VHH binders against Ni-sirohydrochlorin a,c-diamide reductive cyclase complex, component CfbD (cfbD). Designs and how they scored, part 43

Target 1, 370 residues: Ni-sirohydrochlorin a,c-diamide reductive cyclase complex, component CfbD (cfbD), of Methanosarcina acetivorans (q8tjz8)
Amino acid sequence: MTQKEISIIHPRPSSIVAALYTLRDLNVDVAILHGPPGCSFKHARLLEEDGIHVVTTGLDENGFVFGGHDRLVEVINKSIELFNPKILGVVGTCASMIIGEEMHDAVLEANPDIPVIEVEVHAGYHNNTRGVLFALESALDAGIIDRKEFERQEYLLIKATEVEKRFGAASKEYLAPSRGDLKYKVAKRLIELLKEGKKGLVIMNAKKETGYMFADITLAVSEVAAALGKKENLVNMANIDPELGLPRVRQHAQYIMRDFIAHGVEIHEIIGGMDEYPIAGEKVSELIKEKYSDYDFAVITGVPHAIPMENLQHMELISITNGPRQVLPLKEMGHEHVLVEIDLHPKTLGVSEIVESEFGATLREVAKEA
Short names: E, the ipSAE of ESMFold2; O, the ipSAE of OpenDDE; V2, 0.75 times the mean of E and O plus 0.25 times the DockQ between their complexes.

## First folded at step 22 (VHH; framework vhh_brivekimig_d4)

Design n3 (at its last look DockQ between E and O 0.70; V2 from the best seeds 0.54)
Fold by ESMFold2, look of step 22:
Structure n3 (fold): chain B 370 residues (1-370), chain A 124 residues (1-124)
Amino acid sequence: as target 1 above (370 residues)
Amino acid sequence: EVQLVESGGGVVQPGGSLRLSCAASGFTFSSYGMEWVRQAPGKGPEWVSSISGSGDTTLYADSVKGRFTISRDNSKNTLYLQMNSLRPEDTALYYCARGTGYSYSGKTPRFDYSSQGTLVTVSS
């Protein structure tokens, strides 16, 4: 009410969905959806593909009035028997908010010997931050994260929101999707820069599991540079600190760095954790100012719009995003080449290793033909 | 031929220590990243630790951080895993593996050769 807010009309995830993915990041083994069958069903299937057991109480409206408590107790006990989880999540969906006190009472009655994360979310929030916060608060109460990590996550959520409002999907009332620039043309330009002896930064600023695909671009650029005798002209930066983030976020960083080691690719600068994409750009800017101000181009993958422009203005920028609606904002910021990795989310769910990107494949093919 | 031969497995009490070795031959050892992998009874393979070809970069799974130390001696073509504060859940077949190098494009495995494995059993 204190400022003008734009109305966002293109698709965005709900708070319930955001809560479910936060439970995934906390490595919850079983998630119980307490409420009507079919609520969030599509996303429950996606979580199952990512290795989480998802179960529902499956209540109709009468079940919530007369027997939701007992059904939840029963499903909790059966879930423990069937899956032997280390961490259990219980998510109130759709209609369950009017019975929130009874959800906690059901958990107390079941009295499991494992931590339980309880999340109550209202559907229809205009953004997804409520779902994330509810899940994190419950994880703090259950002792799964400490207050320092909760405060860090809250800070990062605020910063992520700021980035999206200023430069991202929330920056305009409507953003049309685009497939970006032609990958073959940009690959040819990148090879040309390397052949001319130009010095480049390869900056991966990826969000969580999206890094499995964006890391392939780091591999491909390194491979092509090595084939041209120009590997020493590149500096690789990546937000893959294995000590930072919720458990699954740390695991993604560990697996990606493991794969870089296995393939002989050095990461010269660690710029943050895989949840720090909203703020890792500050370290990138400091590093460029201190060490790399004479570099000629940058390949920026993941969330390029989170990298401040103040120390990049003299460089030719090749930026790769997975958001088709991000193309226009990046062009307006001054990114010269903008590419889109389509279908990234289905290709990276449930994986534990780097997967081939379309631009990586294109770059390798163009390099063979040159 | 590329050959990886591990040793040092055995039975140990909880809280005890073991050191695993992996002797490499048939390739330029220092040019390759190496890792340790374990497989618990009835489970799939689990990555444990990695080390770069030079030895300058090391990395650990959360389950072993602070207890296990990976190292290599490139003059002896040998990879090591020092395992301290062992727990019953560390019981597994442990093997070493060689990274594939620049041939990786998402269409090749991250490692191309592995050892047979040595059994580590942690029990009272």
Scores: ipSAE 0.721, ipTM 0.910, lowest interface PAE 1.1, mean pLDDT 85
Fold by OpenDDE, look of step 22:
Structure n3 (fold): chain B 370 residues (1-370), chain A 124 residues (1-124)
Amino acid sequence: as target 1 above (370 residues)
Amino acid sequence: EVQLVESGGGVVQPGGSLRLSCAASGFTFSSYGMEWVRQAPGKGPEWVSSISGSGDTTLYADSVKGRFTISRDNSKNTLYLQMNSLRPEDTALYYCARGTGYSYSGKTPRFDYSSQGTLVTVSS
């Protein structure tokens, strides 16, 4: 069933940004924004911290009228000179779209001796996943990914969209941001559950690099449980299959797993790749039904709203998200405790190891007093 | 006192094999994850492989996947690295390291103790 379309009035990430992040995931070295210098500025800067060079053609009023072909050629050549990229991305903008720029002509003229992923995109799409799709299509054409991976990604995008429309930020016309429940109160409750000998699932369903911080919650819960002599009461699940996803996504999974091992944490169930957050819940549900139906509570991090409630409804749920607008939907779904890690995404860009979370830190501190 | 002592390094031709060992003492070996790290001349340290305390979980860097095998014998307090199909690029000082087990992520290294290193040279 197609989800009912609604008019959403709160801001969402643009397709341009989505394309840029996809290029990052493909290990593109340089992404050229063919547009005004301020287009996607904040995200461009964030991405630079994550190892991709983002440059702009700096289209101005003159470029709007007379085109930006020559400038794009120049920037392509300059980028090659400065960064010696293995893969180059060229990303359109609203400006390039409106003025009818043929970016491919510029690429042909520049004639780089490296693969170029051309993404003709603008920010006017209703669904920001279009940016991802366009980038992947171009990557396929350039031979950077194969058909199998393309189809896999396409499927995941569809599923992601469904999740967001049904339970996420696209589920209502307007969702007010919230910081969620107080972390120290929830920490106390979690400790109580553990002290009572309750069985718990710790489920990380994280989206890409956000996993670096959500993983800290897994660590913290394990640590506290161990301190209480209740480590055996927990089952850890995580979507950190290192074999699934685009190159950077696989790397995140690998590094997170590495760090879990280093910290003495076993992941009992791998529930998917770090790009499979939309469907990882299916595996979780199956596992619960088969193995963990008698568990009492679940700590869910990342994208909790993607986990079906069918087999969770009898559990006390502690959910941690990075989206302030996700609080209300999660509460409506029946998640009793909902926490928000503020600014999680910026804090996890450019990292290669687990980053301490606020809730993790809080949990550790509260446990000292228990 | 925690001690990690590695052995098994040497010179080998491309395509050859070596087995590294790391003897651990001064702590409950089975309670800690262990890892191998290497440092090539002029390069920074590179993570090679990890193994959980129980040995149930292993992980490899892409550069060594399919060629190297990490294992441990908890009864002997020993960590191993079987290196097959060695390449010149594998030339490095190899360290065994103990996972911290400390959950405060981002504040401490992934390991708190490491060995002095054993040299592996792959050359024709």
Scores: ipSAE 0.250, ipTM 0.714, lowest interface PAE 1.4, mean pLDDT 91
ESMFold2 (binder alone), look of step 22: mean pLDDT 79; pTM 0.777

Design n4 (from y4 with K65R; at its last read DockQ between E and O 0.93; V2 from the best seeds 0.86)
Fold by ESMFold2, fold request of step 24:
Order: structure tokens, then C-alpha cells, then sequence
Structure n4 (fold): chain B 370 residues (1-370), chain A 123 residues (1-123)
């Protein structure tokens, strides 16, 4: 075979973005994106709202081939001077590796006194799962996580993919977005259930920072039940184990649980960590079978389609998602009422406390009429 | 009238221990979650630890977990923070705060806080 010429191959932006979000979860303070720019502009801006600085070496393809090493050393040194980070991330694209230039050599030359996670995002990978794995493998190599945590994260990523394939919006070719059921109608129904003395489960199965808004629904339901003299009819479950997950994931759980304590809402069952939403439903099923089989309804927030229906099919289900395309799949699974929190992502980015949801606000307003 | 009065601050060497107390009056102490918050010089407030009204649930920031222990004695209306293995970065004004007990979309996390007691870790 003839000797092939060197070519520039760019990884798809979703893998780069996934790696950056994983670095944020590791509490990386500054991430340097080394290589040609991509279509990650919007996500880089949103990541900065979460407290991570994203900088680039700013090279075009030609300049990167001939001068990337020295530029990366300069950006590393300047980033440390400007931001004084505790952990630095360097995310390379496939183009950064083509000229025989190695990110590792630049990091060694800069010789920072802080941990550096060097992430290589290779061409030919088409999904965000690979970006997460690249970042986690790099964190393992840097000694920032141990092998047990790496294997746990890998397992959870596989389980998240399985849930979305089987029950998620991605399981279908195209789903039109839906507003879901009317929030006022569902709020009135929920209040009726409470007034009738029905027993309910309030289950938060949230993905990471989305929990800051979904937790408001737990607060609102508990407050309304208390005003009706029915708080004893509710059991609150939540996936907010404060000791599970990468550092930022643990912090989200800690802040949400701190806020539940402060606002006087008890969480009766901890069902997992905030990265365990793909598997926490198994503990929900076991708890219902063993302790709560006589309950009449459930309010399920976050990722309701990850909870097995085996022990829920006898209950009236009120489910709240942030995915407008998840409405039909949830109804097909048997969720009678499905609500959507459309503005969740902008409202939860960069927050450190529970924020009011639309359904929580609606429920509080409707309860004033009762 | 709700009152929270803290005590127990002082100067201690690195590796040492201190025990903070927060005496509560004017409300049903056991009905409210409580927390400790600290503020280092020139910095904003940092949540340290929380405890439920019953005392059955405790929670710690990662920076103090394993070194600090929050507790309460509901019969004495007193909140405690046992601080062990103290480090220079623990130097701060420490105050206790009472959880509001509700949330209406804009409710602050706590409604009453103590004045604070200074903890200084240095040799």
C-alpha cells in the first residue's frame, strides 16, 4: 500500500462537550481546549455559568500543526496566573495529535504544581458517551479518581444509555415536542387526592443539577399536604446521597439535602446518588414492594422513565420531566399525567440552592383556592 | 422572641479541637432544622453542616466531613459543632442558623442567625 499523507480529522463537538461537562463534575476550575475551534460555542458559554473557565489556544488548522506546543505552554501558564486553579483540564482534539506534538510534553514543560487532567478526544467517535469516558480515563490516569469510582461511572453510563434506548425519547425516530398536561388541572387533581386522604409517594429521580428545580416539587407537595393536615400521608424519596458521585455531583446532593433540612421537609428514603438516576428505580421498586404497596399515587420528578413500572402500575402517576419529547413515551409506559418543566436548564445552571419550578408555583397558587 | 447565642470560639493550634455551642430560645427547637455557617475574612458565607429537627439526619460540606460533628440536645435547646483536626483554612467567623421550615419559591434557607464566634487556627 502507498504511504498515506497526514490529514486533519476533527472529532464531533458532542464528544468534546461531554468531556468538558465531565471535567466540570470533577470540579476542574479551568479547561483549555487545545486545537481548532468547533461548534461548542453555546455550551462553552453555559459551562462558564457553572463556574468553569473554558479557554482555547486559538489556533487555526495550519498554525496548530506548526506551533501548538509552545502556544499550549503559554496558555497553561497564563491560565494558572489568571485563575489560580486547583485542577486544570486540557482537552485536545484529534488535530492536536497529528504533527507528532503531544499535549503531555507541553504539560511537562509548563510543569504546574497542580493536578492536570489531559483528555484526548479522538476522531471517529460519534457520541457523547465516548467524551465522558475519555475524561474519566484521564482522571483515573492522573490519580484524581480511583479505579472503583471509574468502574462505577462506566457502569452508570452504560445503564443511562440502556434506559434511553428502551424508554427514552431517543428510542423513537422523531417525536414532536409536547407541553404535556395542563399544570392547573394536574395541581387540582393532586390536591383532590390529598383531601380524599390518599397516600402518596413523592419520588425525585433527578440527573445532577436538574435536581435543584425538581426538588421544588417535593417542597411544594409537602407544604400543600401540611396545610391540608395530610403530611403524614406522604413519603418522600430522593436520589440525593451526599457521598456518591464525582465531587460536583456530591455537592449538588449536599446542597439540595441541606435545603430540604432547612425548609422542614423530610426525605424518608434515599434511593441513590445524583448520578445513579439510571438505576435508582430498582431501589424504588424494592421499597414499594416491601413498605409502600398500599399507596395510591406517586409524584415522580426528573427521569421518571428510569423507574420500573412493576410496582407502580396500581398507582395514579403524576410525572414531571424536563424533556418535551419524553411526554408520549411516558404516557405509553402508563404515566397518567405528564408535566414538562421547559425552562429547567437555564434556571439550574450555576445555582447552589433549590429554585422554584413552574409546577411548584402552580400547585402553591391553586392551593390558595383550597 | 427567637434568639440564637453561640459560644466556644477561640484560638487553637493546627490539629487541635474546639466545640461550639448555640443556645436557642423563643421557639420550639426540635421543630426546626439547624445549620452552622462560616465566613472567612474577606470571603462570602460557606455552609458547613446541617442537622434535622429530630437530629436523625446530619450533613456536612466535603471540606469538613470526617473532622466536624454536628449534634443537638433538644432537651437543652442547644446545637453543637465539634471541630477536630483543625486546619488554618478553618479560620472563620462561625454562626448558627435556624431553617425557615417552609419554601414558597423565594424563601431564604434560614430566618434567624446568631452573631457568630471567631475561630482562629494558627500557631
Amino acid sequence: as target 1 above (370 residues)
Amino acid sequence: EVQLVESGGGVVQPGGSLRLSCAASGFTFSSYGMEWVRQAPGKGPEWVSSISGSGDTTLYADSVRGRFTISRDNSKNTLYLQMNSLRPEDTALYYCARGTGYYSGKTPRFDYSSQGTLVTVSS
Scores: ipSAE 0.770, ipTM 0.932, lowest interface PAE 1.0, mean pLDDT 85
Fold by OpenDDE, fold request of step 24:
Structure n4 (fold): chain B 370 residues (1-370), chain A 123 residues (1-123)
Amino acid sequence: as target 1 above (370 residues)
Amino acid sequence: EVQLVESGGGVVQPGGSLRLSCAASGFTFSSYGMEWVRQAPGKGPEWVSSISGSGDTTLYADSVRGRFTISRDNSKNTLYLQMNSLRPEDTALYYCARGTGYYSGKTPRFDYSSQGTLVTVSS
């Protein structure tokens, strides 16, 4: 019985946006959107805060009729002049696709002396991973990444999709957003567990830059445990392998690990790279089975729903996510406590250091009263 | 009083090597993570490398990985940076910094840093 693909009716990020973020991860200096000036405006602005210049060809009604070739050439040249990029990205839109624009012809005419990643994409794909793949394929062609890394990324995308379909935002036709459980209540419970001498796993399974805020939770839990004389009861795990991932992804891992070192927090187990959040659960499961089967609770941050439940069933779970729509799926999976860090992603774009989380702050505050 | 004093900087040709030292005093050296940071002319500070208090964990920026080695001797209260295969782009003021050792929301990554030693890589 061919599992009928569920028609999802809640909004999701587009493939255009996915392509832009991929270009960012590749340390592209300038990304040109070949389309109307408002296309992906919100995300373009967010990306600018993260250090990538995003410009638009500003296709209008006239461009729709007569084409945008000359305008694209002009914007390519202007971008090179203004920003002197090492790598240039050119990203298509629904407009460019519909009018049949050949972006490659414009790139050839402009003839830049730098590598160009051309992404022929639109927002009409059912799977936003297409934007990522197209960007990576083009990067491979341009010699920016090698075949091995390409294949690795492709594999991870497949795994990410599987996780989302099973337990994530793609698991149901509609998922209502939720604030989750009350942070102060969960903080009290965590403190109680620590006071009782329970053993806990603190697992950060974060996606890319979101780790900057989720890492604060690792810090906060460690601080509170230390204050209670229970630091030895905790094992910290994190997917912050500093050598895995595209350049920007590696940098995030490095900066987060740097900060852990600076703040005196030991990460006992590295469970993968910051792009390996879909499969990091495999390592977690192995570790639990081998070393940590007698632990009582787990604090899981980032992508908790990617961690297999088979070895977590006996533990009290405190999960923190940045997706309001992830609350119900996590509850259904058996996570007793589910918290949401609201607007986490925008808060972590453009940062280079750990950022205080609401739950971390709450935990610290509650601990003062305990 | 916490003090960090760096030494070992100088002028070297491309492909050459230098070893920087940072002498620490006024605190329990082994209790703190340490890092090297550099600042090139006209640029902002760039993190180079970090090492845990025990020395068991080391970390490097991509720009220096494979060429630089961070180490420490806790018995001598000294941090080191061995720099090999130096490049012109490595030219900068290098300074060592002490990690704060704790985090309380807005706590900076480091609380003390040295004045810096100049490394110039030039043909």
Scores: ipSAE 0.921, ipTM 0.978, lowest interface PAE 0.4, mean pLDDT 94
ESMFold2, look of step 22: ipSAE 0.766; ipTM 0.931
ESMFold2 (binder alone), look of step 22: mean pLDDT 80; pTM 0.789
OpenDDE, look of step 22: ipSAE 0.000; ipTM 0.246
ESMFold2, look of step 23: ipSAE 0.715; ipTM 0.916
ESMFold2 (binder alone), look of step 23: mean pLDDT 80; pTM 0.793
OpenDDE, look of step 23: ipSAE 0.872; ipTM 0.962
ESMFold2, fold request of step 24: ipSAE 0.726, 0.659; ipTM 0.919, 0.894
ESMFold2 (binder alone), fold request of step 24: mean pLDDT 79, 80, 80; pTM 0.791, 0.791, 0.793
OpenDDE, fold request of step 24: ipSAE 0.920, 0.921; ipTM 0.978, 0.977
ESMFold2, last read: ipSAE 0.756, 0.766, 0.709; ipTM 0.929, 0.933, 0.913
ESMFold2 (binder alone), last read: mean pLDDT 80, 80, 80; pTM 0.793, 0.791, 0.796
OpenDDE, last read: ipSAE 0.918, 0.917, 0.919; ipTM 0.977, 0.977, 0.977

Design n5 (from y4 with S31Y; at its last look DockQ between E and O 0.02; V2 from the best seeds 0.00; counts 0 for: pae O 12.6 > 2, placed apart)
Fold by OpenDDE, look of step 22:
Structure n5 (fold): chain B 370 residues (1-370), chain A 123 residues (1-123)
Amino acid sequence: as target 1 above (370 residues)
Amino acid sequence: EVQLVESGGGVVQPGGSLRLSCAASGFTFSYYGMEWVRQAPGKGPEWVSSISGSGDTTLYADSVKGRFTISRDNSKNTLYLQMNSLRPEDTALYYCARGTGYYSGKTPRFDYSSQGTLVTVSS
């Protein structure tokens, strides 16, 4: 069924940014933005904290008129000199697109002795996933990824888009941001459920590095349950298959798994890779139907709206997201408790271990009084 | 590439013991639960036992509980099945498998499996 196209008026990440993050996931060392110095500035800075160097050609009015070929060549050479990258990314912008820049010509002239992922992209695409796709296509061409992985990623992108259109930020013309429900109240409720001997699923369906903080919720719930002597009432699920995803994505899964093990927390069900958040819900539904149909509640972190409601409707749901605009859709779906971890994404960039969440901390604190 | 290679199968008399081993490669062994599954002649696959990645949790089918012991050495990427008090009804092709969860229950749940090793219990 073709989903109804709507005119969305709230801001969304651009395809340029999507491309940059994809390059990061591919372990690109340096990404060159061929455009004005301010293009994607905030995200560029965030990415730098995550280990990728992002530089700009700094196109100005002169470059807009006369082109930026020479400048791009210069920046390529300078980047190689400064950072000695193993893989170089060159990302177009609205400016380079509008002026008709042939970025490939500059790359040829510079003739770097390393793979170059060229991404001809701008911010004018309706769907920001185009940035991801273009980056992946280029990576495929460069031999950085194989056809199988490319097709897998492409499929996931399609599924992600579907989820967002149906239940996510693309599901309405306008979604007002919300902080969701009060964390201490929800924490109290969760503790009550545990004290009553209710059975619960703790489901982490996290997107890439965001998992570092969502994983803390899994830890916190386990800790509290253990303190109450109710650890056996919980089943942990997580999309942290370390064998799936682009290199950086796999690494996140490995680190998170490591930390779970270090904290004595078992993941009873692996429901996918950290890039499979759009489809991990299928596995969850299957598992619930087969094994966990008698469970009473679920704590769902990451992308709760990707989990089908078919087998969740009888459960009390506690959902934690990093998207303030996801609160309303989740409530409409039937999630009784919806919490938001504010600024989760920036807080998880550049990290390599589980980061304490506000809800996790709250839950731990409330439990001390229980 | 994920590889699972089992060994230790053979012919044993009723009441005897065997130890199966499964060498794993191509993935982070400790991150995954593992299972033993068996298939007797003319029968469908039967779940035998599961063990968590850390080894802290073990599960057994009722038919083998008290007789079989599943274990693992993560430093060696090896899964084991100690089979004691073997019975003719234990005769089967035994597979080691990479589990997708620790609560497989009575139904095998895995994404990779070995080729199988034959265990024959006969007088």
Scores: ipSAE 0.006, ipTM 0.273, lowest interface PAE 12.6, mean pLDDT 90
Fold by ESMFold2, look of step 22:
Structure n5 (fold): chain B 370 residues (1-370), chain A 123 residues (1-123)
Amino acid sequence: as target 1 above (370 residues)
Amino acid sequence: EVQLVESGGGVVQPGGSLRLSCAASGFTFSYYGMEWVRQAPGKGPEWVSSISGSGDTTLYADSVKGRFTISRDNSKNTLYLQMNSLRPEDTALYYCARGTGYYSGKTPRFDYSSQGTLVTVSS
């Protein structure tokens, strides 16, 4: 069914930024921004902390008029000399689109011995799916991914858009940011549920690297339950299938699962890959109906609004998101407690192991008082 | 006293195979997840593979997937790594490590490791 399109007035990311994050997920070693030095620089800095070398052709006024062909060739050659990359990415910016610069000709002239992903995208697109698709199409053409993976990513992008329109950041004209419920009070309630012998689902439905922080909540709940002699009352579900996703996404799943094994926490149900947060809720709903309908509460981390409510309605829900604008929609869906973890990207970029969350730390502290 | 003692390293041609073992003592082996970690000359530690305490769950880094197999025999308190189709880039000091079995927000992934056995893959 066709829904009326709504006008979204709160901030949203650009297609250029989305392209850069897609290049990271493909394990691109160097990303060249072809255009002025200031375009997308804030997000480029964050990606550089995640180990991607982001450089620019730095076009000035002269580059606007005549294009930056020779400059791009120079930066390609210098990037190869400095970084010896296995995969190179080139992203056109607003300035290159204004001039109509032909990036491909410069790549052909430089003639690097490595694959190059070429993305011509600008900030004029309404939503960021175009930047993701352009990067993936170029990766397919370069032989970096196959058509099956491209079609899977395209499908997931459509599903992510549907979730955000229905229950997320695109569901209303304006959504105010919120810090959610008080973590100390929710931690007390969770401990009370465990002490009363209630049976709980701990469901991680995280997107990509955010899982390093949301996995800490799985660890914290498990260790508190163990200290109370209630570990067997919990079922852990997580979208950490290490065989699904673009290379960096699979790596995150591998590292998080490695850490769960090392810390003695079992994941009883794998519900999808770390890029499958828009659809993993279907598996969760199916599992609850088949195996866990008698459970009393759920701790849901990451993207809780992507999980269908029909098999959760009887449970007390403790939901942890990193989206401060997600609090009201989750409350309207029926989530009793909604917590917000902020600063995820500074905490999770460049890490290779689970990172302590605010709620995990709070839960551990409150449990010592019990 | 917790002890982990590895063996099975050596020199092998590219395409060859080696089997590493790690004998555990001083703790209840089956209660702990175990890992293999390697460190190439001049580089930092690299996680290779993990196995749960029961042995039912195994996990591999992409660089070794399809070539290496982790296993354990809980009746012999021994961890294994079967390495096939070895490449020069697999050259490293390999050691086994015991998972901590808990997490307090700052607990390291492992609490004990072996000294390491050198694997050299060269023509």
Scores: ipSAE 0.686, ipTM 0.907, lowest interface PAE 1.4, mean pLDDT 87
ESMFold2 (binder alone), look of step 22: mean pLDDT 80; pTM 0.795

